VHH binders against q9y6x5. Designs and how they scored, part 80

Target 1, 379 residues: q9y6x5
Amino acid sequence: LPPKLLLVSFDGFRADYLKNYEFPHLQNFIKEGVLVEHVKNVFITKTFPNHYSIVTGLYEESHGIVANSMYDAVTKKHFSDSNDKDPFWWNEAVPIWVTNQLQENRSSAAAMWPGTDVPIHDTISSYFMNYNSSVSFEERLNNITMWLNNSNPPVTFATLYWEEPDASGHKYGPEDKENMSRVLKKIDDLIGDLVQRLKMLGLWENLNVIITSDHGMTQCSQDRLINLDSCIDHSYYTLIDLSPVAAILPKINRTEVYNKLKNCSPHMNVYLKEDIPNRFYYQHNDRIQPIILVADEGWTIVLNESSQKLGDHGYDNSLPSMHPFLAAHGPAFHKGYKHSTINIVDIYPMMCHILGLKPHPNNGTFGHTKCLLVDQWCI

## First folded at step 24 (VHH)

Design wn1
Fold by ESMFold2, fold request of step 25:
Structure wn1 (fold): chain B 379 residues (1-379), chain A 127 residues (1-127)
Amino acid sequence: as target 1 above (379 residues)
Amino acid sequence: QVQLVESGGGLVQPGGSLRLSCVASGFTFSASDFTAIGWFRQAPGKEREGLSDIYGRSESYTSYSDSVKGRFTISRDNAKNTVYLQMNSLKPEDTAVYYCAAGEYVRGSDHWQYDYWGQGTQVTVSS
């Protein structure tokens, strides 16, 4: 019968948490399936951009969700966590759930994955939840499993999103072993509940499940602040996004703004859009502002002289601290195989293959994931 | 709809203790994984300072600022919808108005935002 896939994200799950903390349930999941130890995500290493890259296979410049806070100069539209429902922002790409449910006799379901409550290309996930962080993981899981079991046409692709360990990672920082150990134990328990629910419902043997994340987390400190107000008067620019990648729209001559910023801190790189390193694939979209400021790992850009964060992400995607993991189980996947690394954009063509979908043009490389799949030759 | 009421403030000698209470109404703070209740203070002539918070649905997760760690303890009674701050080894520097606040984790902004505040309760540490 048609192949089915559940894609799960635990936000902010740094890859090396797997070796530094105990995960009996996740380790059992991995033992019976596959692990990719490091997934190289896309720059900037933020939540909305990377979740959309997973489901489109595109770099941020290509799918148009270039940050968690955006401004479009042509339309004068703003995007933020409280203003993310305008399809305008999402319509520069086609996510896999849209492609899936437009196939004959197929539906898509979603529990809180970024963008799944938006009608992208006039198509909203067949079954979905409006984003509400107060909805428990158990309720999200109950809805997803009910839809996987009881839908006409059948749900063949489903997404499930959870805000941890990101929320607690920002509060404590990844170096707080005592507090993060308790947070990560809870997440492992939730993974155990997920697997047990799928087994009890008869889904486990025939459902492909991917458990992954969008980014990691690095430690911050009050000793590592970059005070932007000390370098430039706020009247010279519009601030679109602040930290750790600031997006600056100059109000005066851009060279003057650049010159005021370029020596602001040795722990911050200042780029004119044209000079952003090619390896970021972060240049060719109008939503990328004329000047960006990229803080060094663990540094925080502030407007005043305080910050409440002890952990953050968004930094250079070459940093191991920014990388998530990927684990998978199901009929499409080998058992007991560990792979060192893939690119996050490689997940999309792999998922399309599993589901028998024609991928849209994308930046992923199917060959990078062949070794995970039972129907492929691995070299 | 949401209300927070502090109590337990007063005058205490240096080295003494006080226990503050924060009663929440209009919501159940243990009904969400991502709702926090925090304690803050503002001394005369100073900015408001975050001291401690507590969050979680079935389990309690806590944080403390360096200025109070080891001296102050946050706890809660979910059945009474009440959060406590036990303040020990009080110093004259702890003199302030103490506020209880409710906040939520905001994905996309990557921070905990406190939008609901109590009226405050005065704590004075003096001979």
Scores: ipSAE 0.840, ipTM 0.932, lowest interface PAE 0.9, mean pLDDT 94
Fold by OpenDDE, last read:
Structure wn1 (fold): chain B 379 residues (1-379), chain A 127 residues (1-127)
Amino acid sequence: as target 1 above (379 residues)
Amino acid sequence: QVQLVESGGGLVQPGGSLRLSCVASGFTFSASDFTAIGWFRQAPGKEREGLSDIYGRSESYTSYSDSVKGRFTISRDNAKNTVYLQMNSLKPEDTAVYYCAAGEYVRGSDHWQYDYWGQGTQVTVSS
């Protein structure tokens, strides 16, 4: 039988939550599997981009999902959370569920993972749920496990997405120990439910399961605001994305806009597109706007309106607060092994290996995950 | 058809208490982990201010603005599809029209969006 893999994402699960809170179910999961303590995600550290990087192994400039909000100047199309179903945005890459279905006589299943309810390269997940935040984790889990267990052709790759602790992280901030402890406990309970469900169905021993996240969360404050209106009139530019990485489309001369912004705040770096640091791998895509503003950790870019967020993400991907974790369990993985760090793009070639798929060209390094896998030498 | 109806406002002396109610119809807020009912207020000449919200399916989570922490308590009755705001130790500065709103969190939005609003109820704190 072909190997099976379930990829689970808890949005916004910062890596160090594992050190600061109790996760009895997740710890049991880890104890019987592997843990990568820190996953360096891609810049910008946002939901859509990083989830797509996980399943493509590509930097954002390569897979084309460069933000949660995008604008294409040629087609004049907009991408956002409320407008994410146009294949135009996704077709610059091939996600693993498409590969899984095209390379083999296999099926894929998805519950709310970004891009899974969209036909990409004229292929949509064999089984999927349209995104609806009101759908419970239980219902999502039930559908996924049903598909994993009863589908023909068999589902060999499945994704499951959950919006916490990101939603609460934005509301409370990651430093709110009282509220976040409750939120994270709930997440651990959901992991318990997942494991229990898999055991009940007889899938636990044979199914590879990856539990990960797309990004972390940093504490924001009303004392750390960057007001763009203090630096430039809003009539001089169109804002495509705001904080903490603002995407600026100038309405006047780009240089003039840049000059007005370059010294706006000591807590914000302003880049012309061609001057974006290479380490971000965030330059070579037309969907990246001519000017980007990158706020320092914990700083919020605002206009006239004050932000109500106490937590945010999207910052420099080298910041530990932006890093998620990865835990895995199943036949492909060792038991009781901990690894320090991988890159988020490394997950893709690993998953391809597990599933026996030929990966598309990607930015991941399979060598970074070899120590997690029982069939590989760890050097 | 989503509707929110506030009640319980009125005139109260400083130091007094009021309990506001928000009855939701057209949806069940407790049926979603990511539906929030929030209380807002708007005083004359001021911008609308968020005060408190409550969300969660089975277990509820609450938040409060600094301006009302320790004085206001948000709660809900799932069976009645009603959210309450218990307001204690009221001050003249609390005088405003109070609104309840229904919102949701959506993947990739990075914020809680309130899209449905009640008509508001006047709260006046005066000697």
Scores: ipSAE 0.936, ipTM 0.969, lowest interface PAE 0.4, mean pLDDT 96
Fold by OpenDDE, fold request of step 25:
Structure wn1 (fold): chain B 379 residues (1-379), chain A 127 residues (1-127)
Amino acid sequence: as target 1 above (379 residues)
Amino acid sequence: QVQLVESGGGLVQPGGSLRLSCVASGFTFSASDFTAIGWFRQAPGKEREGLSDIYGRSESYTSYSDSVKGRFTISRDNAKNTVYLQMNSLKPEDTAVYYCAAGEYVRGSDHWQYDYWGQGTQVTVSS
């Protein structure tokens, strides 16, 4: 039988949650599989960009989803959570579900993974759900597992997305142990439901399952605010994205805007597009605005408004608080193996290998994941 | 079609208590893990501030602002599609119009967005 892979994302699951909280179901999952303790994600550390990096193996500058909010100056189009369905934004790369879908005797399925309800390169998964946050995990799981079990041609690649613990992380902050304990327990229970469902359907032994996330969460505070209005008049620029990485489109001379912002706060770095640090791989795309502001960890960029968020993400991708984890189980993976770190773009070539797909050019390194796989030599 | 109706406001002495109710119609807040009902207030000449919210499908999660923590308690009755705000140890500074709002969390938004608001109910704390 052709290999099958289910990719699951729990949005905003910070890696060190595994060390600080109890996850009986996830630990059992890991015990019989593999764990990567830290996954270095891509800059900026936001939901749409990182989820697309997972399935393309590309840095954000290459796949073109450079933020949750984007603006294209040529077409004057906007991208946002409420406007993400235009293939224009996604067509700069080919995600793995499209590659898989185009293979003979294979099909793809998706439950609300970013980009999966959009035709990309005129291809959409044979089975997918339109995004709707009100749909329960159970319903998403039921659809995915039904498709994995009963489809013709068979579903060989599927994605499943869930908005927690990100939603609660924003509300409580990651340092709220009391509330986050409850939230994370619920996540573990959902993992239990996933495993149980797969076992009941007879899929557990033959299905490769990856459980991961796109980013972590850092603690924010009302005491750590950067007010842009104190530095520059709003008439001088258009704000494309706000915090913690602001995207600035100047309405006046770029240099003048830069000069007004460069010393706005000691807790914020201001970059002209050409001066963005190379390590971010966040320069070579027209959708990146002329000026970006990068707040220090835990600082929030605001206008003349108070922030209600106690947790946030999007910061420097070298920060441990921004890192998710990866766990995996199935015939392709070892049992009881733990690995320290990989890059998030490394997941794509690994998944391609598992599925027997030829990968598109990507920024991942297959060698980083060899120790996770039973058919590879571990150096 | 979505409607929120507050009730329970009034005049109370300092140290007194009130219980506000918010009846939601046009949707079921407990039908989604990512629908929240929140309480807000706005005093004359001041900005609207968030006080508390509650969300969750089966099990509920609550949050409180520092200004009301320990004094106010949010709760809900799923069967009645109603959210309550029990306000104890009221102070003159708590005088404001109190609003309930319905919000949702959406993938990639990174915030809870409240889009539906009640008409508000006046709470006056005075000796």
Scores: ipSAE 0.936, ipTM 0.969, lowest interface PAE 0.4, mean pLDDT 96

Design wn1
Fold by ESMFold2, look of step 24:
Structure wn1 (fold): chain B 379 residues (1-379), chain A 127 residues (1-127)
Amino acid sequence: as target 1 above (379 residues)
Amino acid sequence: QVQLVESGGGLVQPGGSLRLSCVASGFTFSASDFTAIGWFRQAPGKEREGLSDIYGRSESYTSYSDSVKGRFTISRDNAKNTVYLQMNSLKPEDTAVYYCAAGEYVRGSDHWQYDYWGQGTQVTVSS
């Protein structure tokens, strides 16, 4: 009986929501398993990059998904949330579901995790759903549990993705306690339904389940705008991505574009690619543009004077507001153990260990997660 | 084909009330967790302004701009596929064409995008 793992992401779930809001179902899940209170994610703290880092163990510069909007200067190709199916973008790494399903008598299943509907290295998840935001959590869960329970060869690795609390976090901001309480209550109910469904189907006792997220959320405001059009004419650059990390491809001399931007706002750092801080691990990929602009926490880069966002993410990955959590339950995990922090890239080698897979070269450190696992000698 | 039809506009005195309706066809707005129906307005010579929206499958989640919070209430009747805007304590500054729009949120967009618009209904608040 090979070990099985379900990896679940609730997009934009800020770590301290666990402290600041009520989660009876998630807290019960944690009580019988493990919690990592803060997961330090990768820069930039955006959805596609961090979901791919979880399943590859790689920094963004190494796996090639460097933003939600990208441009490749060699091929002249563009990537976006609506144009993400070209395997070209994904092929700089091998995600865990590909490695898993290439093993004898194993398959992989996916409900909407970024990349799982793409044939990466000519290999697509054995069972998958094409991305469609209108598909309910219940239908995603029904498909995943059906595949976990009824597939031959058996599904040993499955993923499940949900857009909340990210969608509502952008609309309200994390400080809107009234509205976010209702949103987060619903998410807790979905976690309760997930656990109940696994119990009803006889999967709960022998399935390892990780519940995590890609990033957090910070409060934005009309008082914290950086108006890029006030500093530089559109004609001097091509805008690849806007906020809170703008990706700037100069149309004129790079130094001139840099000089126009460097004093644009005291609330924005402007980096030439070679000057991007080493701690970001965000330099060595052709998809990273020659100039990036990094807004301070809670500041929004705009081309006009208005923004409808009250919450955002993508900021410096050292910011606690950008950090998600990780909770896990199952036969591989201790019960009632809390751990302070891991790096998001550490999740991949841990998952490979649980599944008995040889990890590809990666940036994770297995030792950081040993204390979560029953079969490991803790430090 | 997605269509949105506003009704309920007209002339009202300051301090009065109106209820706007937005009937959706070609889709069921409560069949998705991430479809929003919103109200917008545009006065002559002004930019279009977002006022309120409502989204969710079983639960209703609502948002209000500061300019209308406390005076306007958004609601919906899922059986009629209709969204309402109850406008109370109307002021001359509320005079505008009011539009209903449908928006969507998707993985990685970081933004709710309103691509489908009604034709608008005139609201005039005059002494």
Scores: ipSAE 0.853, ipTM 0.934, lowest interface PAE 0.7, mean pLDDT 94
Fold by OpenDDE, fold request of step 25:
Structure wn1 (fold): chain B 379 residues (1-379), chain A 127 residues (1-127)
Amino acid sequence: as target 1 above (379 residues)
Amino acid sequence: QVQLVESGGGLVQPGGSLRLSCVASGFTFSASDFTAIGWFRQAPGKEREGLSDIYGRSESYTSYSDSVKGRFTISRDNAKNTVYLQMNSLKPEDTAVYYCAAGEYVRGSDHWQYDYWGQGTQVTVSS
C-alpha cells in the first residue's frame, strides 16, 4: 500500500504556545511522534505565502505568492483573500498535491488549504472543498477522512486547514492569557477529535500526520503605530499591502517616494526592491513592489492612525514570535523525538520522501529532517 | 436577506442602565465559528466606534473596547438568534446611535470584517 500523509495547519499557532499553555491532546500526539519546537518560516510571515511554501519548498520570491495582497503591474491583476482563485497567481510553482496526482496513480484531498480550490497547471485536487470559513472543523475532518478511506484512486495526500488561533489572535492579541487560553483549549480539543477519528477509522497506525502552522503572532498596541500619512501624501503612491510589511507602488519618482519614507519611523525599515536583505529571499519576483516597508516587531503601519488589531503577524521571519511548530506521527516518524528547529521549506522534501515522490527543485534541505524519519540515518 | 434589527434604546440618566437587543435574520450566527455579531456606536461628529463583539459556534468568545470594559456586557441567545448588550453605569459620553453588525473572519484577511448593519437605535444619556 502506498504511504499516506495528512497535513494539518492551525493558522497562527505560535511555537511558544506549547510552553505557555496546556495541550493534553497535542502533547500526547507529540509523545507518540516527533516535535520540531521552532519552524523558521519564510518572509513575509503571512498565511498565503507560508502555506504555499510548505507545499512547494520554495521561498516566496520563487513560488510567486509573495503576500496576502498582491498586484501585478503587467496584467493589472490583484490578489487578495476575496480574489485568490486565478491560476495566474499560483502557476509559478507546483504544489505537492499536483505532483502527487501527476507522478502516480493517486488522488489528493483538501479541506480549505490555500490554493487547493484552484486549478494549478491545469490540475486541481481530486477532492476539495471550496473555501468557506463557516464550515466546521468537524465537517472538514469528516470529508478528509472519508476521502482518505474511500477514494479510487486512493487519496495518499490530504490537507486540512483551520483558521484558529489566528482569528482570535488578531482580536485579542497573544498576550491575553484569559481569552487565548480558551481559544487554545478549543484547538487542543480539535486535535483530540482528529486523533480519535483516525483511531476509530483504523488509520492512526498507518497514516502519517503532520500538525503545523504557517506563522505565529505578536502583540500589537495603539501605542505602537506608524502613520504613513505623517510622512507622505497618499496621492504619491498606491498601497498594495499595508502592515506589517507595506508594499508601495510609487505614482511619482521612486527615489522621491523612498526619500519621503526612509526616515518615517525609527521602528520601520524602508527598502528599495534591489536593497531588500538577501536573507529574506524576497527580491526576485515582479510581484514584489518597488518599495517595501518593514515594521519592527509589534509595530503597526497605519493610515489615519486607525487600527483594530491587538495581534498581528508578517514580521521578520527571524523573530521567534513569528515561528510556528511542527509535530508529526505515523510509520515514517520516530516516537518520542524532539528537534530544535527546521526551516519551513524543509517540510516539502520531507513530505515528498514520505510519499515516494520526486520533488521539484526547491529551497528545502532534506538533511534537516532526517532525524525525524525512521528510515534515515541521523548523525 | 440578511437583516439586523436593534431595539432597546432610549433616554436614561447618568449612572442608569439599558439593554439593547439585536435580532438577526437570514442567517444563523452560531452556525459558524467565524461569524461575529458586534455592537458599534456613532456620536454626532465622531467616527463610528466598535464596542463589543461575540463569536463562536458552541462556545462563545467576547471582546470589549477599553471605553466600555467593566460597564457593558455582550451576550447571545442562539435559539432566538439574538445578541444583547447590557449597558450599565452609563455616562453622557455614551450618547450615540448604537448599531448592530454582522461580520466574519476570512482566511488571509487578517481582520474581522463587518458587512451587514442594522438601522441603529438612539441612546441618550442625560440629566
Scores: ipSAE 0.936, ipTM 0.969, lowest interface PAE 0.4, mean pLDDT 96
Fold by OpenDDE, last read:
Structure wn1 (fold): chain B 379 residues (1-379), chain A 127 residues (1-127)
Amino acid sequence: as target 1 above (379 residues)
Amino acid sequence: QVQLVESGGGLVQPGGSLRLSCVASGFTFSASDFTAIGWFRQAPGKEREGLSDIYGRSESYTSYSDSVKGRFTISRDNAKNTVYLQMNSLKPEDTAVYYCAAGEYVRGSDHWQYDYWGQGTQVTVSS
């Protein structure tokens, strides 16, 4: 039988949560598998971009999902959480679930992973749930495991997405130990439910399972605000995305807009598109706006000095607070092995290897994950 | 179809207590892990202020603004689809119109969006 892989994402699970909180179920999962303590994600460190990077192995400039909110100046189309179903946005890359189910005697399944309810290159997952935040983890898990167990052709790749601890991280901030302890305990319990469900169905021993996340979370404060209105009149630009990386579409001369913003705050870097640092790999896409503003860690870009968030993400991807983790279990993975760091784009070639898929050109390095895999030599 | 109806406001002396109720209809807030009911207030000449919210399916999670922490308690009755705000140790500065709002978290939004609002209930704290 072909190998099977379940990719699970708990949105906004900061890597160091594992060190600062108790996760009995996850630790047991790790004990019998592998852990990558830190995963360096892609810039910007947002949900849609990073989830698509995981399944494509591409930087955001390459796969075209460059933010949670996007604007295409040519077509005048908008992308957002409420408008993400147009294949136009996703078709600049081929995600692994499409590659997988195009193989003979294989199919893909998805429970609310970004992009999975959209036909990409005229291909949609054989089994999927339309995104609905109201659907419980249990229902998502039940569908995924049912498909993994009973589908024909068999589901060999599946994704499962959950919005916590991101949702609560935004509300409480990651430094709220009291509230986040409860939130993270719930996450651990859900992991317990996942493992138990797989065992009950007889899938546990033969299924490869990756538990990861797209980004971390940093503490924000009302004392760390950058008010754009203090620097530039709103009539001079269109805001495509706001914080912590603002995407600016000038309505007047770009240079004029830039000059008004460049010294707006000592806690914000302002870049013309062509001057965006190379290390971000965030330049070569038309969907990146002419000017971007990048706030320092923990600073929030606001209009009219209003913000309700105590935690946020999207910052520099070199910041540890932005990094998620990766844990894995299954026949493809070692037991009791811990690794320090990989890049999030490295997950794609690893998954392709596990599934026996030829990867599309990508930015990942398979060599970075070899030590996790039983069939590879660890250097 | 979604409707929120506040009640329980009124006149109270400083140091007194009130219990506000918010009855939700057209949806079940406990049916989702990512539906929140929140309390807001707006005093004359001031901006609307978020005070407290509650969300969660089986277990509930609550939050409080610093201005009301330790004095106000949010709770819910799932069977009645009602959220409560117990307000103790009321101060004159708590005088405002209090609103109940319903919101949800959606992936990629990165914020809790409150889209449905009640009509508000007046709370007056005065000697």
Scores: ipSAE 0.935, ipTM 0.968, lowest interface PAE 0.4, mean pLDDT 96

